# VHH binders against q9zpq3: the designs that were tried, part 13

Target 1, 317 residues: q9zpq3
Amino acid sequence: MVTLIVATTADPASINPAAALLAMPGWTAGPILPPDIKSFSNKQTRVIQHDRSIVKEDDLDLRWEEATGEVVDEVIFLSRHTAVSNRPALTVHPIGVLHLKDGESPPQGGKPGWAALPSTRIGPWFRLLKKMAEAHGLVPEFEITLEATHHGPITNKPTMFLEIGSTEEYWKRQDAAQVMALLMWEGLGLGGSEEVGKWKSETGKRKVLLGIGGGHYAPRHMDIALKDDIWVGHLLSGYSLPMEDPTQTKTTPGENYIGGNWRQSIKAAFEATKASFPGGEILAHLDHKSFKGWQKKAITEFLAEESINVGKPNDFT

## First folded at step 3 (VHH)

Design b28 (framework vhh_surovatamig_d1)
Fold by ESMFold2-Fast, scan of step 3:
Structure b28 (fold): chain B 317 residues (1-317), chain A 124 residues (1-124)
Amino acid sequence: as target 1 above (317 residues)
Amino acid sequence: EVQLVESGGGLVQPGGSLRLSCAASGFTFSSYEMSWVRQAPGKGLEWVATIYTGGGSTDYVDSVKGRFTISRDNAKKSLYLQMNSLRAEDTAVYYCARDSEDILTGYYYGMDVRGQGTLVTVSS
């Protein structure tokens, strides 16, 4: 069982953390896969070096299994982050395309209505990244943040993105690249320490956060994710929860139907999260500042219908 | 200041061709995925095509695949859309866009910067 780390030479925020990781001890050259995908091996970790955009490189995990005979346990992508604010950031996020309907084309990969299995490492590595960034003098210059579930590629194993942002100047920062390399090195136990963020069902009952609502950077869900022993699944921003205002719906007098794909988005995110955390206690947290009263009522009723438990911040202990 | 300036739109008959251009400034053009998006009269924004960094891989919405070609010239900081076999349904304002992961609503563009647009009218 191996961990695939995917980097691309087209992106300095991708290739520089990979190069820093590969400069650490224990790496050997792996197979060169068609068309020209270089790989490197260290224990149960494999670094793949692509040369083009990775958000549409579907099924790299299955392609690796077919080519090598090795079973893939998880996929970690190294990527740049771009933001309108242009603020420097180090980010961690799960992937999926829950804001599109069937038949719509996803320009940044994935498939409408799809959510990847979220990496079990998201919560534990987010906390570790924050500590490492602080220890290495990157805070407060760099914001250390989660991002809500978005974009592709399609994967079949638990997946996360690790990103450096938000502009070309910051994508090239070597100190940020070194911190990302240290996160992977320590997190995967490559230096001989115990791995961080590996899910074990025998660990006992653990709280898993399913985020509902809020902005792209999940500020109120992030407060929960900073608590010790909390695990993080999917985080659904408002753009993944389109809810049509019933006062503006002209065609069904007497029915209180709320259109939009918000129910499908919640179901897909919940099922993917459940699959990544067998035996976990999944609690949905609603960002109370993101919803009107009618939206909160509808979401809460739907969660009850689907037997998805709701938690307030103090329920995450 | 980041800017995108489109040109090349106009009136064309069905079956005709047009080439749109976009001039970029204020950022390292070669480091960004670039897209064309369009808005038909009375409709929402629709993503049309993307060209990626590095190898220049491309992707298109199904309705234009085989008819439109997106390309870039990194030295000139320019993005192009060659439109062939134009149909009445292609009538829209076309926008050049720089792609972004800071997606707040919708998905047609995922853009952090969009130009002013250039009008394409396919009519007799």
Scores: ipSAE 0.012, ipTM 0.291, lowest interface PAE 8.8, mean pLDDT 85

Design b29 (framework vhh_surovatamig_d1)
Fold by ESMFold2-Fast, scan of step 3:
Structure b29 (fold): chain B 317 residues (1-317), chain A 123 residues (1-123)
Amino acid sequence: as target 1 above (317 residues)
Amino acid sequence: EVQLVESGGGLVQPGGSLRLSCAASGFTFSSYEMSWVRQAPGKGLEWVATIYTGGGSTDYVDSVKGRFTISRDNAKKSLYLQMNSLRAEDTAVYYCARVGEDYGDYYYGMDVRGQGTLVTVSS
């Protein structure tokens, strides 16, 4: 079973970390993934390079399996991060398009209502990235942060994005590219160390964070993700939880019905998280500061109806 | 300071045409994908079209395919939306948007949008 790392030559924040990783020992040229995607092999890791949009090249995991006969365990994407704040950042996030309704077209790939299986490595690698960035002098210049679940591409195996941001200047930073390469090198055990963040049936502490609410950078959920032995599934920002105010949607069935895709978003994120962490204890953590009273009440009632356990920060141990 | 300023909206009869323009400043325009998004009266935000950095790749919502054309001029730092065969249901405020991370009420992978320009399609 292999880990597939995906880079695109169209993005310096993608190709530069890939190039830094490929400059490390043990790589050999691999097969061409049709029609013209280059690959490189090292132990159980495969790096593929295309020249298209990172968020729209779908099903690379299944296409790799079809072309090679190898089973893909997970997909790691290398990408730029863009923010209006222009703050430099190194980020980790799960992917999915939960804020769109069926029939809407996703401009950043994926499909409406879909959440990828989240990589089991998100929490462990976020902690490792923070330590490595600090050790290599990138902090405090670079903010090390999670991002909530967003965009594509469509994948079928556990997936995460590793990003360098937030502007053209920072996308080209070679020190950031080196830290991302080191994260992958150490995290995948390519230098002979044990892999970081691999989910095993015998995993001792098995609490998995499902984040509900908050901003794009998941600040309250990130505090929990920084705790040792905590695993991270999907993180649903407020934009993925569209809740129609009952006073504005008077045509809504029943006086207390709250429209919007929020229930479908929570259910999809929960099911995808559960599938990535078999035997895990999934606890939903609500960023209460991001919700009005009626929203909190509706969300907690829905979680109870779906038998999704709620955890306070102190419950994550 | 990153800014996007839309223009070209107005009142037009069904079947008519309008060309929207967006002037970008405060960032390297040629390095970013750009989108048009719209909000019809009483409805949520709807993505309309995206254009990639070199202008060679475009994507559209199904309801406007064949009628609308997104284009860009990187030298002038400008984005355009040519709207043909306009329908009453195209009535909306149209926003120019820079492709990036989603925040708050800004959906569809966009980190900056302008103030919008109103397009009204009616007799």
Scores: ipSAE 0.020, ipTM 0.478, lowest interface PAE 6.8, mean pLDDT 88

Design b3 (framework vhh_surovatamig_d1)
Fold by ESMFold2-Fast, scan of step 3:
Structure b3 (fold): chain B 317 residues (1-317), chain A 123 residues (1-123)
Amino acid sequence: as target 1 above (317 residues)
Amino acid sequence: EVQLVESGGGLVQPGGSLRLSCAASGFTFSSYEMSWVRQAPGKGLEWVATIYTGGGSTDYVDSVKGRFTISRDNAKKSLYLQMNSLRAEDTAVYYCARVSEDYGDYYYGMDVRGQGTLVTVSS
């Protein structure tokens, strides 16, 4: 089984970390993934380089399996990050498009109502990235942060994004690219160390964070993810939890039903998280600052109905 | 400051064609993915098309596939939308938009859009 790392030559925040990783020892040229995608091999890691949008080139995991016969275990994407704040950042996030309704077309790939299997490495690698960025003098210039579940591409195996942001100046930073390469090198054990963030069936009592609510950068969920031994699944920002105010919306007479696709979003994120962490103890954390009383009540009742356990920050141990 | 200025809209009869243009300033145009979005009278925003930084990768909403073509000229800092076989349902204000991963500003993952250009398809 292989780890597939995906880079695009069109994005300096993608190709520069890939180039830095490929400059490390042990790489050999691999097969061309049809029609024209170059690959490189090192142990059980495969780096592929295309020239198109990183968020719209779907099913690269299945395409790799079909072309090579190798089973893909996980996919790691290297990408730029943009933000209206223009603040420099190094980010880690799961992918999915839970904020769109069926029939809406996503501008940055994926499909409405879909959540990818989240990479088991998100929590462990977020902590490792913070340590490495600090050791290499990138903090406090670069904010080291998680992002909520968003965009594509469509994948079929556990997936994560590693990003450098948030402007053209920062996408080209070679010191940031080196830190991302070091994260992959150490995280995948390419230098002979133990891999970081592998989920094993015997791990089964470890707590897995399912984030509910909050902003795009998941600040209150991030505090939990920084704790040792915590694993991270999907993180649902408020934009992925559309809830129609029952006092203001057109509803069936006599009903207190709360419309919107928020139940579907929670269920999809939970099921994808559960599939990535077999035997894991999934604990939902609500960012209470993001919700009105009626929203908190509805979400908590739905979680109980679905047998999804809720935890406060100090319950994550 | 970032500015996007659309032009090329107007009145056209069903089956006709229009070419929209967007002039960008205040940022490095070649470093950003760009989109066209539209808003029909009395409706919400609808994403129409996106083009990646190098111009080689494009994506479209299903209703315009085969009829619309998005393109860019990085040297001229310009984005284009060639609209063919226009239908009454294509009537909308069309906006040029800079794409970001921050969903805080706009529903479709964009952080800046222009003032828009009106396209009216009517006989």
Scores: ipSAE 0.013, ipTM 0.290, lowest interface PAE 8.2, mean pLDDT 86

Design b30 (framework vhh_surovatamig_d1)
Fold by ESMFold2-Fast, scan of step 3:
Structure b30 (fold): chain B 317 residues (1-317), chain A 123 residues (1-123)
Amino acid sequence: as target 1 above (317 residues)
Amino acid sequence: EVQLVESGGGLVQPGGSLRLSCAASGFTFSSYEMSWVRQAPGKGLEWVATIYTGGGSTDYVDSVKGRFTISRDNAKKSLYLQMNSLRAEDTAVYYCARLTEDYWSGYYGMDVRGQGTLVTVSS
């Protein structure tokens, strides 16, 4: 079973952390994946390097398995982050395209209505990244944050993105690239330490956050993710929860029915989260500041119908 | 200052062709994915096509797939949209856009948009 790290030479925020990681000891050249994807091996980790869009090269996990015979356990993508705010940031996020309807084409990869299996490492590595960034003098210049579930590529194994943002100046920061490399080096135990964030089927207290609502940077969910021993699944921003106002006649075909794909989004995110965390206690946390009263009521009732347990911040302990 | 300037729009008959151009300035064009988005009279913005930084990957809305081709020239800092087999439904103001992840739908994620160029498809 291998961890697949994906980098693209087209993006300095991708290739520079990869290069910093590959400069550490123990790497050897691996097989070339069709059409021309370079690989490097170290223990149970594989770095692959292409020159295309990071969000549009689908099924790299299955393509690796087909070409090598190795089973892929997880995929970690290295990417830039772009923000209108131009604020420097280091981010971690799960992927999926729950904000689009069937038949709509996603401009940044993936498939409408789809959510990848979220990496089990998201919560533990977010906390580790924050500590490393602080220790290496990147804070407060760089904001260390989660992002809600968004974009592709399509993957079949637990997946996360590690990003450096938000402008070309920050994508090229070598200190940020070194911190990301150190995160991967320590997180994967490549230097001989214990891996961080590996999900085991052992019995124990393992609460998994399913975030519902809030902005792209999941600020209220992020506060929960900063708590020790909390694991993080999908984070659904308000854009992934389109809810049609029931006061509009067209949107209420039945009594108190609320249109929009919000139910499908919650179900897809919950199912993918559950699949990544077998035996985990999944608690849905609602960012109440994101919702009107009728939305909160509808979401809470739907969660009860689906037997999805709701947690308040203090329940995540 | 970051600027995008579209050109190439006009009146064309159904089945005709037009090529739109977008000139970019004030930023490193080759570092950004670029899109064409459009707004038909009385409707909201609709994403049309996106192109990867190196030009090797493209995506299109289903209604234009096979008819429209997005391309870029990084040396000239220019984006293009070749529109073939035009239909009345393609009538819209077409905008060149630079994408960002600060917005959540890919085509709403434009942090810079040009002034637009009008395309009218009618007999």
Scores: ipSAE 0.013, ipTM 0.278, lowest interface PAE 8.4, mean pLDDT 86

Design b31 (framework vhh_surovatamig_d1)
Fold by ESMFold2-Fast, scan of step 3:
Structure b31 (fold): chain B 317 residues (1-317), chain A 123 residues (1-123)
Amino acid sequence: as target 1 above (317 residues)
Amino acid sequence: EVQLVESGGGLVQPGGSLRLSCAASGFTFSSYEMSWVRQAPGKGLEWVATIYTGGGSTDYVDSVKGRFTISRDNAKKSLYLQMNSLRAEDTAVYYCARGSEDIWSGYYYMDVRGQGTLVTVSS
């Protein structure tokens, strides 16, 4: 089984961490992924380098399996982050497009209603990244943060994005690129240390966070993700959970339905999270700032109907 | 079709006050967090304030805390920004946005409408 790391030459925040990683010991040239994607091999890790949009080059995991016969265990993407604040940041996030309806074109790849399998490494690597960034003098200049589930590309194996943001000045920061390379080097055990964030059936009952509501940077969910031994699945920002006010929906005698794609979003995120964490204890955490009473009631009733347990921060050991 | 229309900008003296409004249509306004973002001349977009759906909780960028107040009227589908103790550095085009905090997903960019509303703070 191999970990596939994807970089694009079109993005300095992508190619620079990849170049820093490839400058470390043990890399050899690998096969070309058709039609013309370069690869490099080190132990069970494969780095591939293309020149297109990182969020629109679909099915690279399956394409690697078809071309090489190797089974892909997970995909890690290296990418820039752009934010309205223009603040420098190092981010980790799962991917999916749950905020769009069928027929809407996703501007940043994926497809409406889809959630990728989240990487099991998100929580453990978020914590490791924060420690490494602190140790290398990037904090407080760089915010170290999670992002809610968003964009593509379409993948079939557990996936996460590692990003450097948020402007061209920061995308080119070599110290940030080096920290991202060190995260991958240590996280994947390439230097001979134990891998970080690998999920095994024998892991036992571990708490897995399913975030519901809140802003793009998942601040209240992030507080939970910083706790030791917590694993992180999908994080659904408010934009993925539109809930139509019952007074503004089509009403029939005796019915007051809460419309919007919020049920579909929760179900898709839960099923994808469950698939990545077999045997895990998944707890849904609702961001306390995000919901009015009627929304919280509807969400908690739906979660109960779907047998999804709700946890408060103290329930995440 | 989602639409956000800003109004209320103008010229104001340092130390003065101004109230911005944003009219929303084409979506269930009460279900979304709403934000104000601004763009000063020659600079990028800066997030200013968010109002959440639950209990009216709010967040602000540090430079405006205690001076600006974000509020909403769900019945009128309107978002407001009360700006007090205005400073020259508050000069910017102000946009309302659907969503909270910094958003890269394209969702925020899909919700910025019109020209915004220009706020000029000068003597």
Scores: ipSAE 0.012, ipTM 0.380, lowest interface PAE 8.0, mean pLDDT 86

Design b32 (framework vhh_surovatamig_d1)
Fold by ESMFold2-Fast, scan of step 3:
Structure b32 (fold): chain B 317 residues (1-317), chain A 123 residues (1-123)
Amino acid sequence: as target 1 above (317 residues)
Amino acid sequence: EVQLVESGGGLVQPGGSLRLSCAASGFTFSSYEMSWVRQAPGKGLEWVATIYTGGGSTDYVDSVKGRFTISRDNAKKSLYLQMNSLRAEDTAVYYCAKVSEEIWSGYYGMDVRGQGTLVTVSS
């Protein structure tokens, strides 16, 4: 049972954190994953390095299992982040392509309508990353933030992205790379400490955040994710919840059907989150600023129909 | 400051071809993924195509796949869109855009755009 860390030599924000991690004690060269992917081993962790797009190199978990016979428990991807603001950031996010319909091309990998299993580590590692970045003098220069669910690659394992952004200057920052390496080192217990963010059935019921609405950086969901003992599943930005105004589309007075693929997005995100957190208490949190009254009513009714419980911020304890 | 200057638009008959160009400045062009997006009269922005930093990986909206080809020349800091078999539905202002990981209006990344170049497909 192994944790697979994926890096690409094409991206300094990917290869530099990987190199910093590999400079720590206990690594040995592992097998070449066909055709040419280098690997390194330390306890139950495997680092693989390819030279292709991080978001399009699908099924690395399946390829690793086929080549080695080892069972992959989770995949962690190391990547650059880009932002309109060009602000420096360290980010953590789940992946999926819920903002596209079936038949549309996914420009950054994945598959339309698909949500990966979210890593159980997202919430715990986001909190740990924030503390480490603060301790190492990266804050306030680097914003430490979550991102809503987006892009690929396709994997059947619990997964998350760890990113350094937002420009070429920041992708190459060695202090940021060192903090990301330290996050992985401590988070995976490679130095002998207890692993952070591992989901176990022997622990009691725990609350899992399913974020609904808001912008790409999930600011109101992030406030909940900063609370101790809260786990984080998928985070659906407004772009993943297209809702057609029923007053503009209904032809018969009294009809309230709301078009768009928002139901499919919520259902896919919920099922993937549920699969990652067996026995967990999943609470949907709606970003109040993202929705008009008719949207809130429709979403709340759909959540009830699907037996998805809704939580206010104070319900996450 | 980031600047993107599009050119190559014009009036063309259905079935014809046009090649759009975008000249980039104010950023390290070779380090960014680039996109073409368009806006048809009275409609919203639609993502058309993306090309990755090395130029070897490309993606297209389904309606233009096989007809349009996106390419880049990192040495010249230029992005191109070769448009073949043009249809009336391709009539739009075309914008060159620097790709952001942020997503707007259900498509991947319009970070910075230029003033656009008008393509009119009409008999």
Scores: ipSAE 0.015, ipTM 0.401, lowest interface PAE 6.5, mean pLDDT 87

Design b33 (framework vhh_surovatamig_d1)
Fold by ESMFold2-Fast, scan of step 3:
Structure b33 (fold): chain B 317 residues (1-317), chain A 123 residues (1-123)
Amino acid sequence: as target 1 above (317 residues)
Amino acid sequence: EVQLVESGGGLVQPGGSLRLSCAASGFTFSSYEMSWVRQAPGKGLEWVATIYTGGGSTDYVDSVKGRFTISRDNAKKSLYLQMNSLRAEDTAVYYCARVSDDFWSGYYGMDVRGQGTLVTVSS
C-alpha cells in the first residue's frame, strides 16, 4: 500500500532531494522505525531517513511492514553516483549483484547471484526525469542516464535508485536536488495528478525491455527506453555476463560448454523482471557490439532455449 | 590531484601481525567508501575489505573474517587494515582504493589506487 523512499543523512545527494521533497505540502511526522529511523508521511508515500550506508541497510521494506503493519509496494532509494569520468549525471537504475559468484563477498551490499524486483517506474521515470532536467536548465551540463543493474541493499519489493553524480561538487547541487524532488512529487501524484509508472495488468500489449550487454550506462538500451510506452526491467552490463572462452579452457572434443555464471545471471534477471511485470511482453535486447561471435551465438541459443523473446530496436513499439 | 599512499607492509612470520595505513589527499576522504584490495604473485586483484563513510559498517572476504579489521580516521584522512594471524596465502601487494560505482570487476575504486605495499608471510 505504501511507497517507501529511503534517504541517508550521510550523503548530500540523498538527504538534499529528500529535504526538498519534504519542504513540499502535505507531510506529517510518522512512526520511528526501530531503533531510530525517522519517517514522514504524505498520502501513500513514506520517507525514511537513516544515517548509515544506503547500499547495506537490508530489508527496510520488511522491517517497515513488521514495525507498522503497512504493506510496502515499492522502494525508491536516493543516493550519490560516482564515476571514473567525474562527469555530472542524474541516473536511474535497478539493483542486484549478478557479477559475483556464490562465496564471493559484495563490497556494496546485496548478495551474489541476486537480482531485486525492478521498479515498474524505471522507464517512465527515466523519461520524465529527462524532460524535467531539460525544462530546468540542467541539460547538457548533467547527463541524464540509466545505469545497468548493480549493488544492494537487499530488498523484497520492486526497487529503483535515483542518483546525483558524480563528484562532491555535484552531490551538493540544490537545482539537481529540486529536480529529483519534483520527479518524485509528480511521479507519485502527491500534488493530485495521476501517478506515473504504475503497472496495471489490464492495459493490453506492453513491451518490457530486458537489456543484455553493453557498458555500465547502457547507451544502446537507453535509446529504446526513451520510446513512449516502453517499460524497463533489468539491464545486464558485460561485467554481469562472465563467459569463459572455450578455446582457453580444457574441454573434451565435442564439448561446447562455455563456463561462467552468465546463464544464471540472465535467468535471474529475466525471472525478477517477469515478476515485476505480470502479463508484460518481455523482449531481450542485445548490445551486439559488446560481444564476440561465439558469445552472441551462445547467448542467443540460451535465450531461445529459455523461451525468452529477442527484440530489435524497431520491435519496441 | 587525487592520491592514495599505502605503508606498513613487510616480512612477517606465519601467525604474526601487521598494520597497514593509507594516507589520502586531493579529495574529501570522509565522503567516500574505501576498500583494501590485494594482488598475490601471478594472480589477479582480490577484494579484501570495505568500510563505509562513517566507519560503522564493514564487509570482508570470507578468508580474512575474524583475522583482519578495517578502520578509518576521517579527521586524519587515513584508512587502516589490522592483519592478525597471518598465513602464507596472505602474501600479496595490498592497495587501498576509492569506491567507484561505474568501475566493476568485483573490485571498486581502481580510478584512485595507490602504489601498494608488499606483505610477505614467510613459509
Scores: ipSAE 0.027, ipTM 0.459, lowest interface PAE 5.8, mean pLDDT 87

Design b34 (framework vhh_surovatamig_d1)
Fold by ESMFold2-Fast, scan of step 3:
Structure b34 (fold): chain B 317 residues (1-317), chain A 123 residues (1-123)
Amino acid sequence: as target 1 above (317 residues)
Amino acid sequence: EVQLVESGGGLVQPGGSLRLSCAASGFTFSSYEMSWVRQAPGKGLEWVATIYTGGGSTDYVDSVKGRFTISRDNAKKSLYLQMNSLRAEDTAVYYCARVAEGFWSGPYGMDVRGQGTLVTVSS
């Protein structure tokens, strides 16, 4: 099983962390994938470099398996982050396009209604990234944050994005690139340390956060994600939970039926999270600040119908 | 088609108040953070305020904090900006904008904006 790290030469926030990682010991040249995708190998890690959009180059995991015969365990993408605030940030997030309706074209890759399997490393690596960024003097200049589930590319294996933001000045920061490289080096155990964030079949503390509601940066879910033994699955921002006010529709199956694809979004995110964490205890955490009373009631009732357990922050231990 | 239509602009004296409205159509309004941005004569776009999907969290540019209040009505698919203690420097075309990114939004993360409504603050 190999971990596939994907970088694009089109993005300094992608190629610079990859270059910093490749400057560490143990790398050898790997096969070139058609047409021109270079690869490098170190233990069970493979770095590939293309020159296209990071969010639109679909099925790189399956393409790697087809070309090499190696089984891909997970995919880690290196990317820039853009924010309207222009604030510097280092981010970690799962991917998927649950905020678009069928027939809508996804501007940042993926496909409507789809959620990738979330990487098991998201929670553990978010915590590790925060510690490394603090140790290397990037905090408080860089905000260290999760992002809610969004964009592509389409993948078939557990996936996460590691990003440097939010402007061209910050995408080129070499100290940020080196911290990202160190995160991958230590997290994957390339220097001989224990890997961080591997999901084990053994019993133990295996609570998995499914975030419901909140903004793009999942601020209320982050307090839970900072706890030592907590794993993180999908994080559904309010934009992925369109809920139509029943008083405006007047029609239904029933009068309390709430339109919008919010049920399908929750179900897709839950099933993908469950698939990445076999045997895990998935607890949905609602960001109550993002919902009106009728929305909270509907979501809570739906979660109960789907046998998805709800947890308050103190339930995550 | 995705549309945002602003209204409520006009001429107002310094110290006065004005309430802007924005009607949204063609998308699931309740799923998006929404912003107000403005463009003063001869200047670039400036972000003014953002409101979260449920309306419980807001963010403002420092120059309007305590004077402006952004709000939304998801049932009516409407966004509002209550502007109090208006100053000559608030003179601008105000645009309703759909946010492409999350809560801590600035001026350039908009994927859709309306046609604008002119606010003139002068004696």
Scores: ipSAE 0.013, ipTM 0.256, lowest interface PAE 8.7, mean pLDDT 86

